VHH binders against c4kar8. Designs and how they scored, part 21

Target 1, 263 residues: c4kar8
Amino acid sequence: MAELSTPSPASPAPLDGGRGDELEKFTLRGARQILQLLQDLITHRGLITAHTGGGHSFMTAVLKVDEERGRVVLDPSPDPQANRRALAAPRLTCVTQLDGIRIQFPLVGLGEGQDKGRPALFAPLPAEMLRLQRREFYRLQVPLAHELSCLLKAEDLARKPVEVSARVIDIGAGGVAVVVPTGAAEFVIGGTLPACRLALPDGEPIELDLEVRNLNRQTQRNGTEQLRVGLRFAALPRAADTRIQRYIFKTERALNAKARGGL
Key: E = the ipSAE of ESMFold2; O = the ipSAE of OpenDDE; V2 = 0.75 times the mean of E and O plus 0.25 times the DockQ between their complexes.

## First folded at step 1 (VHH)

Design p54 (framework vhh_7pa5_2)
Fold by ESMFold2-Fast, scan of step 1:
Structure p54 (fold): chain B 263 residues (1-263), chain A 126 residues (1-126)
Amino acid sequence: as target 1 above (263 residues)
Amino acid sequence: QVQLVESGGGMVQPGGSLRLSCAASGFTFDDYAMSWVRRAPGKGPEWVSTISWSGDSTSYADSVKGRFTISRDNAKNTLYLQMNSLKPEDTALYYCAKDIYESGTLYDSPEAFDIWGQGTQVTVSS
C-alpha cells in the first residue's frame, strides 16, 4: 500500500486523558501546532478511528481544515447508523498514527452538511492534540552488523565487581535492551549500574548510569538461552541524548531505504 | 490489523482471585512477547508482567511478584493473567499489550508497548 497508514479494521483504544503529568509533555495546545498536525494528517491520508462512546467507532479522515471558520471537515461513514451515533455523541475521541507516532484528539459539537457538494461532517478545531512521539516509545532493533555493545559494571553472585560486555539488541530514547550470558552477573530490578559505557559508531563510548527495569530469561527459536536485560538511562546528558537520537534516526533511515529496495 | 480484546475483570473482595484473558488477532501471536499493563484511577500506566513468545520466560513488577501469574496459549492466540491475593491497590483498568517488534524484547516503559482494546476493569473492595 502507498499510504502512510494501512487501513485497519482494528479500533485502537483511546488513552486515558487523566494521565496527568505523564501525558502533558506530549500534549499540543498551540493553535499553530494543532493546525500543522491536522494538515500533516491530510497530506499523509491518515485514517482515523473515531470513537463515539458505548463501544462504537467508525473510520474517518480529515478532508480539510477550514481555518477561517475554525473547523475541521471529516469524511462521513458509509454506514448511516454510525453517522447518526457520531452526531448524537457529546464527544468524539479520534485516534490515528503518523510515522509510528500515536495521535489522539477530541472533537466536540459535531455537525453535518456538505463540502464541495458531497456529504461531510464538521467539528470545531480541537483545543488539544496528544502526540506520543515515535522517539518516546519506538525501540530500534539494532542490526547485528552494527555490533553495538554496552560495557556493564555489575556485581557477580558473590557481590564482587565484574565487567560484562553486553550486546545491545534494541535502543530507544529512554534506554537499551541488552543480552548477557546466563550467570555472567547478578541483576536486580531497580538496581543501578554506575559508569557503564555504551559504544556507538563514531566517537568515544558514552559513559552513563543505567537502571535495571526488566529481566527476561528467554529461549530463542534456535534453542539458545539468554538473559535479556532492560536498562533505563539515568540523568542522560544532552550531548549523549543527541548522539543516541542521531544514531537511531540514521539507522532507521538506512533500514527504510534498504527495505524499499535502496536508493 | 492488531486487535486485542481483554476480558475477565470484575469486582472482588480483598484476598480474592480473578483470571484475565486477552484474545489476540491480526498478527502472528507466537512471534511476539506479550505484556499486561494497568492504570489505576488518577495514576499513569504501570507495567505488570511480560511473557516471552514461547512462554518459557516471564517477568513481573515487584508489586505483584508472587501473587500474579502470566501465561499464554499460542494455539488459541490467548494471553492470561491469574491474579491471586488481590489488594485494594490492584484496582485498575488492565490492558493487554503486544511488543512492538517480533524480537520479543522487553521494554522499560508502558508507552513502548502496542496497547490496543478498551481494557478490562478490576475493582478490589469490600
Scores: ipSAE 0.000, ipTM 0.126, lowest interface PAE 16.0, mean pLDDT 76

Design p6 (framework vhh_7pa5_2; at its last look DockQ between E and O 0.51; V2 from the best seeds 0.00; counts 0 for: pae E 3.4 > 2)
Fold by OpenDDE, second read of step 2:
Structure p6 (fold): chain B 263 residues (1-263), chain A 125 residues (1-125)
Amino acid sequence: as target 1 above (263 residues)
Amino acid sequence: QVQLVESGGGMVQPGGSLRLSCAASGFTFSSYAMSWVRRAPGKGPEWVSTISGSGGSTSYADSVKGRFTISRDNAKNTLYLQMNSLKPEDTALYYCARESDFYGTELYDSPFDYWGQGTQVTVSS
């Protein structure tokens, strides 16, 4: 009777996606600090985005901190499906902001119950909380008129190669955000999309490798669901970097001129 | 410093109307999409409406569509929410929230980067 070694549950993905050493200085692990920060989130009525994986998230807030029981109490989503996903998720990644500082923390062991007769979610206190002051890269919102696109080489649900033309919504030195139709491809955070093509207005498309960093499912006004994908430049040739920087600079100047009443 | 200050909340009867305002400061108001989010007792935050920076595009949650109107005055750095035909289920703390302009390369993100303290709306007979 071969003991089928139950595959050890995959260690929850690190909060930092592998940036561990650099982010350590911004990571709070002290119990008092964590409690204080959570209390601050309560005081400031922090809007928290709880990520459940697969590009799904819901908004929540810290209702209270139960120090005696060592747990945090969260508001449940008004969407029952979101709550089901949350409870099924091995880990919630919570993201919020306080005083211009990004806060990120994991919650594991989520359960549902009642607090003072109202539905609530419960989780043990986070073991760590990340505080980040600044985003690493400026992002230019791409004017719709520029119609920037990125041809993504991805995989479908069957892991068959597919090409998806995605609209670029923002661009920076470190990467792009794109919009794709839901179901066009399967994206995995941390996954690499090789040999993609970024189309800029000034010439031939740039071939580059992209790493999936963010997935955000959004419902459009017309009721259609779109997937926003944050993509990091995984390997960017110097010439390509120069072109991207030039585009950003030129576009910013144009936008600023327009904003000042200039043609 | 970015600041968002909501006002205009209060108590109204079902079928009544309210107009919420949000005064924005500390940033180029017209450069950001703005949203209203509400938090009802026992429920997490719920998105209500969004308006683009220019004011040219608006979106609404199905629960408020046809009853609520989001607008903005960029010259006054003010966001508005006209709420008509109010229902008891509209009772909530209403937040003005700035949409993040960064859908960047972070593994996890939030659609909003700043919000106010909220204004209370209570719909009761």
Scores: ipSAE 0.727, ipTM 0.917, lowest interface PAE 0.7, mean pLDDT 87
Fold by ESMFold2, look of step 5:
Structure p6 (fold): chain B 263 residues (1-263), chain A 125 residues (1-125)
Amino acid sequence: as target 1 above (263 residues)
Amino acid sequence: QVQLVESGGGMVQPGGSLRLSCAASGFTFSSYAMSWVRRAPGKGPEWVSTISGSGGSTSYADSVKGRFTISRDNAKNTLYLQMNSLKPEDTALYYCARESDFYGTELYDSPFDYWGQGTQVTVSS
């Protein structure tokens, strides 16, 4: 009878929302640097995902940069409905990767037109672009054998405290993803879980604050329901960051050795 | 380090068949879902098909269902696209693309982190 309801993800700031201060040092704002990065996307034929809101997106590519008019020119989608959503959106959030480096930038004021007789989309050049190195966004897929866990201090439907031991399925510098049984606790996107404990294989658990970023329900073949919870580190003590990076490095080395037949 | 090299494109008459290959190197191929993406002349990229890392799950764009088959050989680090009953509108540059490690962990996701230079498929009389 009583069912959990999960609100839709809130629309964040144009760049990787909710982490603005932490990401400022990775944000390019110089016109020269922005033009070079856009040109790199053109040269490498970057496959860009343009998010139009409401969970909708389409693939595009940068065709050219018109420096004289201060505009970027994009491929229209072959799907007319995607183009209509893009033109109606107040903002596109464009995301791609180049050699494993995450690139994100907003486009506002999107319009349609022609480029050399061919349909095209155009917008003013972005005022900023986010460029994240692998360390800043990489998430290690945690081997099942490690049984990495995180003790979550959450609430049930009656808003009473509950502790949930959640299995960690991936981990990176900025957060973790975990799996819990459906109904173990009430999770709200944007909610904060203070003083959680992350248990790495060696050493004492790390106390840290977590913020819920996404929720995805899964039903296993045997009928078991589970919830995948994406969690961001709200603040990460320096010692904790060091331990997490060391775990990631050691595990990546071990997995690489096994995959290359070093076992 | 990561490299994806497409091959097997060419000219073919309508109704013909081609098999595309993508040779992968520099990563653990079987750990990644892989896709084919195409770009027709004067149009933006269009997703064609995806296959899971194990090969157990596949999906296709409506425009190619029943005509195209994606597959992989994890022992050879190779992705394939069998294209049958080809039409002029299948003319495009076809890219092999790797699913990002971080797909599903960010609010604004990008499904691909690496892709190749593409192989040209031309369907005409």
Scores: ipSAE 0.367, ipTM 0.780, lowest interface PAE 3.4, mean pLDDT 82
Fold by ESMFold2-Fast, scan of step 1:
Structure p6 (fold): chain B 263 residues (1-263), chain A 125 residues (1-125)
Amino acid sequence: as target 1 above (263 residues)
Amino acid sequence: QVQLVESGGGMVQPGGSLRLSCAASGFTFSSYAMSWVRRAPGKGPEWVSTISGSGGSTSYADSVKGRFTISRDNAKNTLYLQMNSLKPEDTALYYCARESDFYGTELYDSPFDYWGQGTQVTVSS
């Protein structure tokens, strides 16, 4: 009677990036719930973005769930370098969306092989999955017509101060996401960008300090590389907070009115 | 609620043409860039094309440049993909996808936040 040899799993990365208590109520840990959610992703043909760290990611999908062996089977990337990064990574952070719900889960112990004669990636079932649909994490997508921009105070590759005008693509109570050309400036997760200026349609630019929270390189469009930067409001004066909230609520109401009236 | 419904797939001979459509509802269509993504057995999901919210900018994967044309009708909330000179390697399930508007403080970004069920395109001789 031999025991199945399984590699020792590394501790999973936190799903919430340090917000354990806040996101606990949105976290699924029941094996049956996890299996059902993964099966729902298969049924709805969910596109998954798998992050391998350092701003690298690739598109995948769940091909099947093997309950007997306790593992998921995933599509490999058509890019061999992306697959090599994935296999070398201690963890993948998988992100997808299902019917208005954001789903995020870690995979550790990734391996490669074949499924039905086709290349495939394999990983043990995740111990937890995050499921978010509540307004606490709401981000307003900024209408292109508003041409919202944020002037970032950053450093270039030579550590010289530079100003970068970045397009704001989404905004929430806690921060903004912006897009910048790759190489325009250096960003470090946890770094502070002081005295940045957020331009809203209703007056003078708002001066504020921003903390870099995440980075994602996007190369799928035009073949050009752009950097998406997630920025947290480090501290907001009451007047600035009020203006941002007013912009969000007004824009959301206008978008909702158009969606109901004419789409 | 956001919905994306693809149609127009089918079987076609090499060198043939198909036009895919995607009917969008539940959001302000003109405010979002839209993409086509395809998934073929054994190759994984592949980005095909993107169009800006206004329709003023388009981009294509190298494998389809010069053969496929993405377009949109914002008055009808519809995205299109005109596919010409189809090849056997274009055989895939084609998804309509909306640009992600969720970028988290502790969560990783996804390029797409919504996509449809897909429409099957089969190119065979």
Scores: ipSAE 0.039, ipTM 0.550, lowest interface PAE 6.5, mean pLDDT 79
ESMFold2 (binder alone), look of step 5: mean pLDDT 83; pTM 0.829
OpenDDE, look of step 5: ipSAE 0.652; ipTM 0.868

Design p7 (framework vhh_7pa5_2)
Fold by ESMFold2-Fast, scan of step 1:
Structure p7 (fold): chain B 263 residues (1-263), chain A 126 residues (1-126)
Amino acid sequence: as target 1 above (263 residues)
Amino acid sequence: QVQLVESGGGMVQPGGSLRLSCAASGFTFSSYAMSWVRRAPGKGPEWVSTISGSGGSTSYADSVKGRFTISRDNAKNTLYLQMNSLKPEDTALYYCAKIEYEVTDSSGEYTYFDYWGQGTQVTVSS
């Protein structure tokens, strides 16, 4: 059950990565599993975003796993300032993706040196790695061609009831993210929108209650602002849950078939 | 499943031009900022350019500013990089990248998730 969280102001609508007890199911702690996953990142040339805190990050890759010395060797940034920030950071949060699976891991004790005469960064092997592959954490990015919409029952700036047809941009077991024009309605984090209607390509719209979890403002090409709203399903009926899962499954399969040259 | 497929790379002479394309699927393309990132042999990844979801805002690395133009066609779910006045220093694998924000752990730190494709090779040589 991945729920959308209330992020810091100006943050996009994220997955709830702070649910430590739920994430334990996806955490690899075995030395063999960790070494194998790091080797897979090398083999597939996985690019890694390394977050140093304070809103700073740089892009890197695993060059080598030194099993004997218990460390990983990383590409340094071409930006010397980014490398200085990384070396000063108490930990790096490394984020990457492999075959559609989201991978995160911490590195503590970053150092600098050389590998075969070339500059390199190194750190002790991580004690844990997060590998998110469960359906409950899956968010289907909705194809534009599906024109998936949700009719929201909300309030305007004057607290007058309004109905807003919002485009659904992603959907999962726990909720949806939608976009609405800025000013079309006002949303309160933690507020409930009753009797909203989710339109799927098959069948009648699904009537459901949605809880506002997060908000993010974006500017469109024509200068119009839009609001991205993360919404949690409140008390989802079994029939609705089945229809949503079926849509996600069918769409994912169709996208996989299209990627392999099918229609 | 998010998929990004880059194309348009190749070999060109210094001063030449190339247009890179990125076909995106599995997400609502117009709702995400998109970037081009490159990796030259023996160097770490270098950010090249970013465009907002609407296409209304763009930014460029100093090394490419005035020579490269990022653009997008949201109706076709396609990102472009027009590369002019190419230099040997532009030789690299070029990746199309999607950035998504995510809370990383119980400490409350926020981080960006980058997703990129397999890349397209650009070689600039005489």
Scores: ipSAE 0.000, ipTM 0.280, lowest interface PAE 12.6, mean pLDDT 76

Design p8 (framework vhh_7pa5_2)
Fold by ESMFold2-Fast, scan of step 1:
Structure p8 (fold): chain B 263 residues (1-263), chain A 126 residues (1-126)
Amino acid sequence: as target 1 above (263 residues)
Amino acid sequence: QVQLVESGGGMVQPGGSLRLSCAASGFTFSSYAMSWVRRAPGKGPEWVSTISGSGGSTSYADSVKGRFTISRDNAKNTLYLQMNSLKPEDTALYYCAAGDTAEEFLEWLDSGYDYWGQGTQVTVSS
């Protein structure tokens, strides 16, 4: 019997550069959190699409969690071929939704057997689960009164470093949109802006690596032009993510209260 | 380099129809899920619809389900949104967005938006 070594769970998935870091903030690795989420799927009878690779998938469900043995019991497909593909696959990628939240997790080491005399599939509990809320698409329109800004570290036309203080017009869990004067700096879609500083109303500025996702030139009613830059958080420490989410929640709540008070 | 150009917006009366188009270039279009997102005056962006890279899977926001149809033509690198039974509440700037769907892991992630377009204005006036 040999001791088995597994890669660090903090290593990004083998996706293109930055994608592993993007998903890390949405990934649950706490045993208690994973067990609770699996129990929620059982309670709500959540249907799961299990991807076996090569474009193949089947519908399943979590029937139960065996915490003592560290395994999950899945409903097999009525299609014997789908079950054979699943058992032969190096991993399953399981995808489901609960209350508008997308949930995704890998299962490795799938086996077959019986549960209560009925055919069943068994797998060790996942070491990680991705939990992605519909709210991740929500972008808070930043009130002008908040004067939210981001100090961008970019390059000018001559490829020399410049610092640009940009006004933040919207913010979400995945990034910010900022406005800069045309010609203030050069931006390239896919380019990285390291060590930018996001100034929230409370506390020290948050240091962030940002990736340029989109560019849009807008002409104002008075004929002036501005550049809108969409920026993705390339890697976000948990503490920074918590501060940004708290700002969004607090501001949404305040805006909701103002709307109700206006009646 | 990567370009997304929305078109087809305009002014219509309630109950009318419009067809939006998004012309994509600079990437392998068929490898990406595509989405429509809208921004109404004074509101944050709202996800409207997504279509998988192959076109085999579609999803819709509850507010538009049964009225809007998303489709794509991978040979022409073009995304479409057919909007029927339009309501004043549909008034917004409409954007197309690309997310990486080539990987099974990213196929089901709504947050896979890589690029935003310039937008096309839809106004439903009554």
Scores: ipSAE 0.000, ipTM 0.116, lowest interface PAE 16.5, mean pLDDT 75

Design p9 (framework vhh_7pa5_2)
Fold by ESMFold2-Fast, scan of step 1:
Structure p9 (fold): chain B 263 residues (1-263), chain A 125 residues (1-125)
Amino acid sequence: as target 1 above (263 residues)
Amino acid sequence: QVQLVESGGGMVQPGGSLRLSCAASGFTFSSYAMSWVRRAPGKGPEWVSTISGSGGSTSYADSVKGRFTISRDNAKNTLYLQMNSLKPEDTALYYCATDEYWLGSDTYESPMDVWGQGTQVTVSS
């Protein structure tokens, strides 16, 4: 069975390109398919989040595709600093959505200039584009009333073991996103947290290994910082997978029924 | 499937009003801050307004303050944008998006994951 990395909707991040083997069937590499998809983004006015690395991103859009010069034209950020970061970046990772389908592609060799007398960013056509049906990456936003938690086995700054009870904010077939107070533990993207315990409403906590996928820092209104951590399930037992899937479907149905006038 | 569907756009004269709606499904709507973002022809995206999950906090771009009102009905999983005193400069495709982070008063530079397809607003005489 295929295993997919899924970013949290509340803390979006690019999908891991290092999992190319698992994502290959969703990758477009044909020049005609790439040109058509880029044109579809223009026609449907798709908004793009362009990640410049170092935790920075900006909002953009494809203004046109220049087939003769083999390049795309992008709308620059109104923030000059964001544009400078983009131009300095070795690669942009562009993420967008079209009709519920997640689209992601790299741009390398970004330059600046003018299009129709207005500032524009230019990049060579991408060699590949990822096109993923979002249903495969569906994440249930966990109701606060469910008080879902995951006991993380992590390390502090001195590499000493520490246990952190983290609130689960979303859950899917491939993982969870949790919230942790800043400084409670150290997390490294790609690092493994062994023998963590996911507490579902029915039954004993599920013991599982989690891989750190995403890190997003947030300053709360009270001035305290919290860290959102995206975690991938590693080697999930069949019984655990069944329990997680049952929780997701049951909760989703209950929420949909409530939205239509109650349970 | 996580889905956002915008509606309520149309053609209107300068000084007119429109009410946009965004129907959300496939996620716990009340747990997410929601935003309206617009894109005018030949321009990039411009953040318009954000509302907290509870509806207790709102913010607006300077270009729309005093004219637009964002609201939500969590029982109906619906986000609204009431647009009054519309100007030709408000002509754009309007998008509904889930949003937790916010970096500036006139732009959103943190990544957004869930976008709708948009609804067209045209203000012309």
Scores: ipSAE 0.000, ipTM 0.221, lowest interface PAE 16.3, mean pLDDT 76

Design v1 (framework vhh_vobarilizumab_d1)
Fold by ESMFold2-Fast, scan of step 1:
Structure v1 (fold): chain B 263 residues (1-263), chain A 124 residues (1-124)
Amino acid sequence: as target 1 above (263 residues)
Amino acid sequence: EVQLVESGGGLVQPGGSLRLSCAASGSIFSINAMAWYRQAPGKGRELVAGITSGGSTSYADSVKGRFTISRDNAKNTLYLQMNSLRPEDTAVYYCAAEYYDSSGYDLESAFDIWGQGTLVTVSS
């Protein structure tokens, strides 16, 4: 067996180890920097998606940083099942946004108790936080008033074609995140949804192909569960790309102007 | 954070079976999805099979019904059971992981973690 007797060189695979190095420059490890960022999330009332594993998450917020006890206090879900999943999880992955900048951090050792007589979740302060401040990682949180929707061409549970209107919750240069009605369609990571229609406020819907990248069942702050789907733009015509980027920049400018006046 | 190490590759006759393992150092509960990719010499990387943290699976048409992907979060391990192997399955097989992100789309490249690969040779 000549092929068997000659071992393949153990060359590093393309992309091996390099991803960890790419994130290092965005990683905050200083205790004061971490405390300041958590306080900024409180001040700006930042909503946090806490991923509990198993494709589940819930919407929370940092209510308080308890420096004396070295812990954060989180808003529990009104859904007891979401809280049970969180408490059973060995780690929460928390994702949020501040001034258009993506922030991500782990919480380990989640417990439950009370803060000022109300139920609360507690976790030790994170040792590390990611703050992804590069423009290419920017995602616009879509204002509810814009009523952005994307008509998806998908399959139902019986594998028959269906059209599903999904609400767009965030949008970036590379794709959109949408909320899909429960039971409306089946999604497979890596699957392509052809000829979907993205409705922007200014102009006719944009026809585009979308790739399913992420699936997550998220419990909202009102206790309802939603399926969130991350969708990547396949090759976009330059005109479509220009319209999407224009919408993002125009909306960001308007939101920044509003925030400036609302100091 | 998380590092991936593949094992279980080797030489097998057509029609044979192999089981690949991918051991993750660190917790995989913060990982949204894991996948097996393969790359034959002179070709690009091809997705073979994927599994989400929730257990949903996807397979390339060429391996559907022959390969089974599974994930054990308690053991921090991803598996690929390969049955009815064909010469066309000869490739270096790579384990990959994707961190949680609310959308997953624009941070994909920043959160991808790849193993070093394990060679599978199907030869008669």
Scores: ipSAE 0.000, ipTM 0.215, lowest interface PAE 14.5, mean pLDDT 78

Design v10 (framework vhh_vobarilizumab_d1)
Fold by ESMFold2-Fast, scan of step 1:
Structure v10 (fold): chain B 263 residues (1-263), chain A 125 residues (1-125)
Amino acid sequence: as target 1 above (263 residues)
Amino acid sequence: EVQLVESGGGLVQPGGSLRLSCAASGSIFSINAMAWYRQAPGKGRELVAGITSGGSTSYADSVKGRFTISRDNAKNTLYLQMNSLRPEDTAVYYCAAIYDESTGYWLDESEYDYWGQGTLVTVSS
């Protein structure tokens, strides 16, 4: 029995407490709220990463919302293979940001056609959209021009201390993500890196203890590997927290002004 | 809308094998870290195995070399291949998904946002 079966609706499974129950507070299910959020994404020219499964994704955008037909119109990928994967997928997981707030939503029943004589992808309006308005989920993508770095105090393969200057790629209230060359140091999930130094553009480096939260290996287009390390702030002095928050807010404001055509 | 549904549990003799599956239906977190936890009667839940979206794996010392975690992101399905089963492996096995692995500590139970209802595995002669 090879079947493209949609699982029958089951009774809602109990969420085992924690952040899952909290995420319900950030889940929009009202038709008007969903329409408004999609319109906000159009207005702010938000780019959407649409995950089609199997480790594949493509960049898209909402071109318009068709309220009469209850559907969204999406910009197709210039890659025909990406579009074929999207159309074959049982659903897309769409991820974007609006004013630094992470937004996620599913799209099911994707089809293709034309909008005003141009190729387009169509999907029914999502039944839900997740909009996270909590400080702990906010991540600023660090502009390359800022050259933000964190000096990590780690260990090599022989457990000898080493110092690694790592480029900060994103930063939030709870931590940073950094990129290091593969093999520059050994990192253990749950391990603590004491007395690291975060360099912000204005002022002295911030000394802080970091906990390793996650490790991701990325193969670059030239075949080299980079290690992405997610690091949690183990404890922040109030002054350090204020400086980090100020940097995030000022940078986000500047990026938003640029996106709106201010420069 | 997010549901995790486990299957493949059952009664098996010591030394036998079982393959558990977890189907994520209606999930918006299909590419995030996932894990198998288990809970025996009268005990707390413990991590069995975890896997990140990028394929990095971690195993409890008690199952290393016997169990293999894998995922098929195209099918939104998580698997646990269990070999050389022991009576001590008897438990309800839970599938769990983290909201965002970039912010979560994927080996910490408290970071998992979505849980299945569990599937019972009994290892007994």
Scores: ipSAE 0.000, ipTM 0.170, lowest interface PAE 15.0, mean pLDDT 77

